# Designs tried in a protein design chat: VH-VL binders against Asparagine synthetase domain-containing protein 1 (ASNSD1). Part 5

Target 1, 186 residues: Asparagine synthetase domain-containing protein 1 (ASNSD1), of Gallus gallus (Chicken) (q5zjn0r2to187)
Amino acid sequence: CGICCVVALSSQHTICDYFSKDLHCHLRRRGPDSSQQLIKTVSEPSYECFFSGHVLHLRGLMTPQPLEDVNNNIFFWNGEIFNGVHVGDSENDTEVMFRHLALCSSEADILSLFSSLRGPWSFIYYQASGHSLWFGRDYFGRRSLLWQLSNVSDGAFCLTSVSVNSESCNQCQEVPASGIFKMDLR
Key: E = the ipSAE of ESMFold2; O = the ipSAE of OpenDDE; V2 = 0.75 times the mean of E and O plus 0.25 times the DockQ between their complexes.

## First folded at step 4 (VH-VL; framework fv_levilimab)

Design v8 (from v5 with light chain T98Y; at its last look DockQ between E and O 0.04; V2 from the best seeds 0.00; counts 0 for: pae E 14.0 > 2, placed apart)
Fold by ESMFold2, look of step 4:
Structure v8 (fold): chain C 186 residues (1-186), chain A 119 residues (1-119), chain B 111 residues (1-111)
Amino acid sequence: as target 1 above (186 residues)
Amino acid sequence: QVQLVQSGGGLVQPGGSLRLSCAASGFTFSSYYMSWVRQAPGKGLEWVSGIYSGGSTHYGDSVKGRFTISRDNAKNTVYLQLNSLRAEDTAMYYCARGYSYGSWYFDLWGQGTLVTVSS
Amino acid sequence: DIQLTQSPSSVSVSVGERVTIDCKSSQSVLYSSNNYLNWYQQKPGQAPQLLIYWASTRESGVPDRFSGSGSGTDFTLTISSLQAEDAAVYYCQQYYSYPLTFGQGTKLEIK
């Protein structure tokens, strides 16, 4: 699926400054069956997050991404679970993983959930109450996740499943497959 | 053989303490959520505590501040330290494995360890 | 805390008969399209055994006569053709939120 998350950590720049037609077209191409966009603007601490997801209907059920729960947490999932968490025949990996994340109460809980998964995966998870962005990919890096670090000094951070030849996403690089990352948006 | 083997029960006085142990074999212990569930004689099941692979813990309200769950992944063992014991803590204590990581549907149980708190 | 109330508290039935056991949750345990509700069987003198998870999915090795149904707040365990070995106490359990909780149990006896 095609996913993008752009975070603006400064009130001097908005998500619109980093969004381009080329990036949008690439994201839709990767996930043509479903398209959903969310913008989260938080005034204290000050930041803005853009979430865009385009996914095919998987495992017989429609699951548009991103998912949002009642606590305004946001979750993207690109992967398959072979082992480590049970997914029933009529269930969707994304919904199952998001529910397990909602039961986590600490960083160690989140790390424990992902450290034992088997299968190809990458994810993005926004915790609203903690003002935190979690992301990562399986040990072998079998599902795409890229980051753009060149704009962090200007208060912007980008995660995407696509690399585009544009001002917003130039010099995107693969997120290392050796770990799970947390960004504190405070 | 996939199993959980418990030890450490017995008779104690009110205010006393015990340490329960639950040794795992036949599976990758370090990757599982582990939990303790108790059952007073003739009564139903009560969840007591749980511990994630990374060490984060949760407790039922009736045992917070008195019981401590811990794990030693090198020894494939989960522990429950029972302090400041009361008569209402008298129960069969079971350790249980969560079904695969991040799950609370318990698919493997130990044989149970009786704790009796009386004068 | 989520309270689970089972009914009946006990039941006595003959081999071959059909039995239903209800579990009512004080609040919904449905998240997205999944119900975070399990069923366990506990035979006399034994540890509990998982029967059903996700409200309706049978655990490996559990006979076909056991089935689970329901959603949200109302759930049912059904035993379609009772056998003598099914004499036990049955518990529902939720893992939607902490603290994890069990129903009070339903004792099933064979006449």
Scores: ipSAE 0.009, ipTM 0.505, lowest interface PAE 14.0, mean pLDDT 78
Fold by OpenDDE, look of step 4:
Structure v8 (fold): chain C 186 residues (1-186), chain A 119 residues (1-119), chain B 111 residues (1-111)
Amino acid sequence: as target 1 above (186 residues)
Amino acid sequence: QVQLVQSGGGLVQPGGSLRLSCAASGFTFSSYYMSWVRQAPGKGLEWVSGIYSGGSTHYGDSVKGRFTISRDNAKNTVYLQLNSLRAEDTAMYYCARGYSYGSWYFDLWGQGTLVTVSS
Amino acid sequence: DIQLTQSPSSVSVSVGERVTIDCKSSQSVLYSSNNYLNWYQQKPGQAPQLLIYWASTRESGVPDRFSGSGSGTDFTLTISSLQAEDAAVYYCQQYYSYPLTFGQGTKLEIK
């Protein structure tokens, strides 16, 4: 799957400054089965989030990404659950994970959830009410997730599952597979 | 049947107001950046305003403080409120959709709405 | 603001001939190997239509005879073999930064 999240804090540049053609192309290639985008604009605090998901159907039900719930939370999943969370034969890992996240009532719950998982995974989770962006990878880093902080004035933060061999991603680095990250967007 | 259908406009006196509407269909409107672009008679294109899916707005300098862009995602409609109209605001106003995946090139256009400001 | 200047302002060309339209930006619209420049075609009495985006990517449905090139501040729209239906005004547009801006347009007429 190709998953991408861009967080922009300024309106001086278009969001395209942070989402290159090459990145888009590579994301599409990673997930040719379904493509979706979502833009969230928050005035207080002031930030704009762009979500781009490209799904490769591997098993279970086809689930386009990102997922969004009634609370405006947004979720990307790039992984396979081998153990830790039960996934029914007719269920999709992404949906199951998103449901479990919805049941979490604390940071500790979220950490516990991901700690219990076995299998390769990376994720991006936006909590609307808390203006928080969660993301991370399994301990072995088996699913790529890169982050980039733009050097453009009033820059943006980018998360992407796709590495691009171009100038657009020269500053991209793999997110450390050392735990779960939480970014306060306030 | 992906399309933008515009309405509103007409003849108005200087200092007057108009409200333009652009109704979208055939695509997930709430996910797209929308813009208004105008064209004075016999002249080129001028970007007027844009609005993100979540409501953040941008304006050209010539219309700041006078024009207001807004959207109703439930109605799949973007609006342009034109206040304090001037003769130089006379133009064909186009609604345009920014391309998907966060790009602001306009791949879909409305049919245009003529606004004439004259005493 | 980024100003875009097109050249020529108008041109008359015979069917089958090669046509080039230039667009120069007051500042670079290049970032991270991406050029935030588009080309539009506007036929008489119609709304503009997207031809090229990202400076060189042809929009779906656009004939192969149309191509975009250039980088940084200098861009060119090329029609390799002009057809009668190509009579129109062509505009470049940048979406690098706000405000979004267009070139003044190039009127292409058929001889």
Scores: ipSAE 0.000, ipTM 0.558, lowest interface PAE 11.3, mean pLDDT 89
ESMFold2 (binder alone), look of step 4: mean pLDDT 92; pTM 0.950

Design v9 (from v5 with heavy chain G102S S103Y; at its last look DockQ between E and O 0.05; V2 from the best seeds 0.00; counts 0 for: pae E 12.2 > 2, placed apart)
Fold by OpenDDE, look of step 4:
Structure v9 (fold): chain C 186 residues (1-186), chain A 119 residues (1-119), chain B 111 residues (1-111)
Amino acid sequence: as target 1 above (186 residues)
Amino acid sequence: QVQLVQSGGGLVQPGGSLRLSCAASGFTFSSYYMSWVRQAPGKGLEWVSGIYSGGSTHYGDSVKGRFTISRDNAKNTVYLQLNSLRAEDTAMYYCARGYSYSYWYFDLWGQGTLVTVSS
Amino acid sequence: DIQLTQSPSSVSVSVGERVTIDCKSSQSVLYSSNNYLNWYQQKPGQAPQLLIYWASTRESGVPDRFSGSGSGTDFTLTISSLQAEDAAVYYCQQYYSTPLTFGQGTKLEIK
């Protein structure tokens, strides 16, 4: 799957300006079966999020990404659950994970959930009520996830599962596979 | 017009099978969690089954292993296959739309279809 | 499973009077300041209709006389001034976790 999240804290540029054509192309190639985009604009605090998901169908019925729940939480999943969370033969990993996340009532619960998982994975989770962006990879880093922080003047943060050799991603680095990250968007 | 239109149901003998259909219109069907809720004559509401956009399913304990929920997003239709029917399965079956992918208050209901299981 | 118990099971009230229906859950349905509890109205021969979601938010088109309150395990549906057309069975429902469950219902009759 190709997953991407761009967070802009400044209104100087449109959020789409941080999403290059090359990045989009590479994301689509990674997940050619379905593509979706979503923009979240928050006034208090002031930030904008752009989500671009591209799904490669693996198991069950195809589930377009990102997922969004009633609390305006947004979820990307790039992985396979081998153990830790039960996934039925007709179920989709992404939907199952998103449901489990919703049942978490604390940071500790979230960490416990992911620590229980076996298999390759990376994820992006936007928690609307807390204005938080969660993301991470399995300890072996088997699913790529890169981050880039633009200059302070640009005020943009990008997460992407694909790397591109473009001006927009010149400083992309692999997210350390050392745990889960939480970014406060406030 | 936003609506759910149900079809199927009827009279069947114990051990028999039926297939219910619920056709959606007026909204992006693939974005919603769909459910079946039934109501035995003179009784309350019982959630039967639900299905995510991507096909993941849930079932009430009373129907697990006998009923199968499915959906065809291209046809904007959700189905309920009722197998090994019992007398206690006699009920009005409603199709209902959940608000979103993950959590489900039902803001749209079908007109209901009656399933009667009797020898 | 989360069980929901409504009280009373039935009530008869005159037009213009205040009505309260309670719903108690076997466990908390509260998460991140949101209560995953809904109220439905079902009139005879009709499908249920959503009245309240998130415990206290009125669905579009629902009259102001209907209100929901409560948090955690204890919830209340209130009709401030009962109208004749409010005769129905009312159900609470949780969607905190599967299986989704309903209360047993409260039958409201008009005196």
Scores: ipSAE 0.021, ipTM 0.595, lowest interface PAE 6.6, mean pLDDT 89
Fold by ESMFold2, look of step 4:
Structure v9 (fold): chain C 186 residues (1-186), chain A 119 residues (1-119), chain B 111 residues (1-111)
Amino acid sequence: as target 1 above (186 residues)
Amino acid sequence: QVQLVQSGGGLVQPGGSLRLSCAASGFTFSSYYMSWVRQAPGKGLEWVSGIYSGGSTHYGDSVKGRFTISRDNAKNTVYLQLNSLRAEDTAMYYCARGYSYSYWYFDLWGQGTLVTVSS
Amino acid sequence: DIQLTQSPSSVSVSVGERVTIDCKSSQSVLYSSNNYLNWYQQKPGQAPQLLIYWASTRESGVPDRFSGSGSGTDFTLTISSLQAEDAAVYYCQQYYSTPLTFGQGTKLEIK
């Protein structure tokens, strides 16, 4: 799956600086079956998030990404669950993980969920009520997730599953496989 | 005032080229997806092309490989280069602003620029 | 590509009457509980104007006599009490995915 999230923390920056034609083409290569785009614009606190998801057919029912629930949370999943949570024969890992995240009431619940999980994965989770962006990779880093930290001083932050030699991703780095991260958008 | 002002249309022979321009004012142009929509005489609307602020592009099937959309964020202008023109490209061409960074819906339209492809 | 088919192609109705215009999509445009379907109004000699987005949400300044309904593949624009100024061509348009596509249009005339 190709996934991308761009966060702008002020109205002075454009999310499109980080979503180039090259990035879009590479994301579609990773997920040619479906692509979806979603923008969350929040005025207080002020931020904008751009989500672009590109998926290949997964086992079970096709599931376009990102997923959004009734509470306006947004979830990307690139991975497989071997063990740690139950996934039925006709169920999709993305939907199962999103349901488990909806049951988490604290940061410790979220960390516990992912620590129990076996399999290759990377994820992005936007929690609307907390104005929080969660992301991470399995301990061995078997699914790609990159971040671009050089633009944080400009009030912009980019996550992507694809390494592209472009202006926006010229200095992208692998997200460390050693943890789960939370960004407070306030 | 918030507006889109178009220019560059006219009469051209088959196989010819034109460049359409659409100049924006009154809003932060660099934060918006921009698009071109056309309407042949007496016919309906057809989406032609769109471009993200960062330069990633989309094209309708009928114009792929012949038309090129581009933008200059410093000049608040979106362009449509029309090459290898055919009679069926005769239409009123509108530029339109998307919703923020996305192609959701077009809430601001230019006045239209007529392109006529004829002998 | 997602094809949108409108019906009727044209309709002639008296002021004060109720008008419905249907739009059928070749594929579902439902995504995360929202229908990615717009309605536009185009009066003679003018650029199109956005009426409704997300299938049922009116744009600012659009009178409440305009309403949108439907989900998935079947959508309806309703004008509950037609006014003379509503004579126009109406288009549905999907933004679920690129390429973006419009319906063929429905011409609304006043008798």
Scores: ipSAE 0.006, ipTM 0.504, lowest interface PAE 12.2, mean pLDDT 81
ESMFold2 (binder alone), look of step 4: mean pLDDT 94; pTM 0.953

## First folded at step 5 (VH-VL)

Design g1 (framework fv_enfortumab)
Fold by ESMFold2-Fast, scan of step 5:
Structure g1 (fold): chain C 186 residues (1-186), chain A 120 residues (1-120), chain B 107 residues (1-107)
Amino acid sequence: as target 1 above (186 residues)
Amino acid sequence: EVQLVESGGGLVQPGGSLRLSCAASGFTFSSYSMNWVRQAPGKGLEWVSYISSSGSTIYYADSVKGRFTISRDNAKNSLSLQMNSLRDEDTAVYYCARGYSYGSWYFDLWGQGTTVTVSS
Amino acid sequence: DIQMTQSPSSVSASVGDRVTITCRASQGISSWLAWYQQKPGKAPKFLIYAASSLQSGVPSRFSGSGSGTDFTLTISSLQPEDFATYYCQQANSFPLTFGGGTKVEIK
C-alpha cells in the first residue's frame, strides 16, 4: 500500500507539474480509488497540497486513507501500536491515532503523543488551522517514509511510503528516523 | 443548511418490522461516520448502531444485534436502519447522529428524531 | 461494556447558581468523554468533547473536567434556558454508552 502527499508552495507551480505517469493516472482516475484523493488549495497563505492513498489488497479490515475530519485535517498512518496508546480489540490503529491527534491543541501535545508510542509506524498529518504538515517515522525507521525534493528552487515537496518516478523531481530519500517534522506552509 | 432528517417511524405490532431512513444535507456525507441513538419514553439515551464513513465497519448494541441492520448510501446521502423482530422494549424516539470526525465517536449533529411504538 | 454512572439523578437550582454534575466510568476511559444537553421535546446538543473541550457556539459558563474514571460538568451561573437533562458519553470503546442523565430544574 502507498501513501502520497505533494505540497506546492509556489504560485508558479501546480500539483500536475510534479506527477509521473503513474501518479497522474491516480489523480485522474474515476474508479473506487478516486474517493481516496484530496486536493487542498489555500489562497492566504498560498499553497496547494495533494493527498492520495492506496489500500493494501490483502484480506482483512482496512480503513480507507486519507482520513479527513470536520476541521479539514488530513491523516495517513502506516503502523502498529504496541504500547503508549490504548487500542481496543474492535478498533483500528489509524482511527485511534487520528482521534488522539484531533485532541492535540499544541505542538508539545503532538510531540508527546508520538514520543509515547511503541511499535513500527510512519504518518503524515495535515493540520488545516495551523497551516502545517506533520510527518515522521518510528525511532528505528521500521515503516517506510520517503521525501523527494523537486529540482532546485521549484518549490515542490513530496512524501510517500513507496518510491514514485516523478518528472522534475530528485531521487527519493528516507525521512530521518530521529524526529518528528513540521513543515510550516505559511 | 447542515441537517439530518429522520423518517419511517410508526406504530407496529411485536414481531413486526420497520425501516428508518435519515436524509443528510449541507455537508459531505461520505466523510462522516453515522450512528443511531434511541430514547425510550421518559428514559435516557441508548446508543444503537455505528457505521463508518465507507460503510466497512459496523457495530451494534447487544440489545439489537441480529435484529437490526444499519446501512448507508453515500451517493444518495442517506442512512438506514432496518428493524426486524421488534419488541416492546424497542419503543423509543430514534435519532440519526453524525460522528464528530472520521475516527471520533462523539455526536455533533442530530436529527429531530422519529418515533417508533411497538405495542401489543 | 463500560458502565457510565451519573449523579445526581436530578437537581433543583436557582438562576445564577453554580451546578455540578458528575459522571463515573466503570473502567478507565482516559479523556474520551463527551457531555450533551437535551431540552424537553428536542434532540440532544453536543456541549463538550475530550472531557474538557467546549464545542463551538456553546456558552462559556459550561465547563468540563476529569480524566480516567471521574468526570464533572459545571455550569458556573445557571440560566433559565439551561433547564434540561445532561448526559455523559464514553467514546473509549464499543459499545458506546451514555450515563443515565441528570435533570436540572429551575426552582
Scores: ipSAE 0.006, ipTM 0.490, lowest interface PAE 12.6, mean pLDDT 77

Design g2 (framework fv_cemiplimab)
Fold by ESMFold2-Fast, scan of step 5:
Structure g2 (fold): chain C 186 residues (1-186), chain A 120 residues (1-120), chain B 107 residues (1-107)
Amino acid sequence: as target 1 above (186 residues)
Amino acid sequence: EVQLLESGGVLVQPGGSLRLSCAASGFTFSSYAMTWVRQAPGKGLEWVSGISGSGGSTYFADSVKGRFTISRDNSKNTLYLQMNSLKGEDTAVYYCAKGYSYGSWYFDLWGQGTLVTVSS
Amino acid sequence: DIQMTQSPSSLSASVGDSITITCRASQSISSYLNWYQQKPGKAPNLLIYAASSLQSGVPSRFSGSGSGTDFTLTIRTLQPEDFATYYCQQSYSTPLTFGPGTVVDFR
């Protein structure tokens, strides 16, 4: 599967409860073994997030995902920066955006950063200190980002750039193109 | 002074356990990912394990997965490597190194290394 | 796992020479490649990160280039302190992997 973020918000519900326990509980016990798969378990406030990225290698300039910084923030980027932020020769768009996000000290700073960008994009940003999940897509919706809601008997929230076929989830739909969203995990 | 200092390397029998320590000074320890890299006598560098700044994410090479555990105590500016079920092939100089995240692991500060010998 | 290859395994050079070391990844790693220098009995030193970014404090005679699968480290005017072993390392995905090293010896 492509880029995926799943959040389980109950202390009695984990990523293992949302996915097959025989597969994902095994991965969780061993801990993340790749920069492309990360599990964050937080006890207070209680939640668990699963992050998985799929890297496309067609021309060899695709960035590995998810990215994680030293403060446990996690970032997914699917886009191209045409203007608004300078990208150096030795850097990629994902690293540059992640560094800028790490320096944002307020909600207004994050919104300002994305409003200045030109080009197609979608992103998912987990902010560890704020226990917040930020996500969105460019004004014209040129890059895909989908959200899925589970039913009441299995509380989970899923974001993906590629549809995850699940007959137990609510109807999958596109994240509105004109918004930047913040989910408070507290 | 910005430095890393490893300790704990000794001679251990096969099947034994050992814990290595790495004391950090001169930088904000909790802000940086850390790693262990080993080098067998006369051989090249082999990455062993990594840990995020908060300790919330850990990573291991396949050769040590299930036997080694990486941890850190940010209040003491110390990184640890707990090594269990040691094998002769684990004989190496173990280096502690400071990483930098944002999706790229590069190691800009290294300790002097500590020698672990696994032999009967 | 991503496998790293270096060529040559060793080379002999004289002070003032320009030398090039090549590193190849078994799959595309974009620009997530770093270069290290290791002198006998010492820990490695970071020279280049992100394929072409020179680490602060490293002499400008060192330079890196490449992307995807093929990368090079160039030392333009070799100095006596440059006789060492050089390693490339991919930071694209875990497990992180190093090349086997290139030994640069005095001719």
Scores: ipSAE 0.005, ipTM 0.488, lowest interface PAE 12.3, mean pLDDT 76

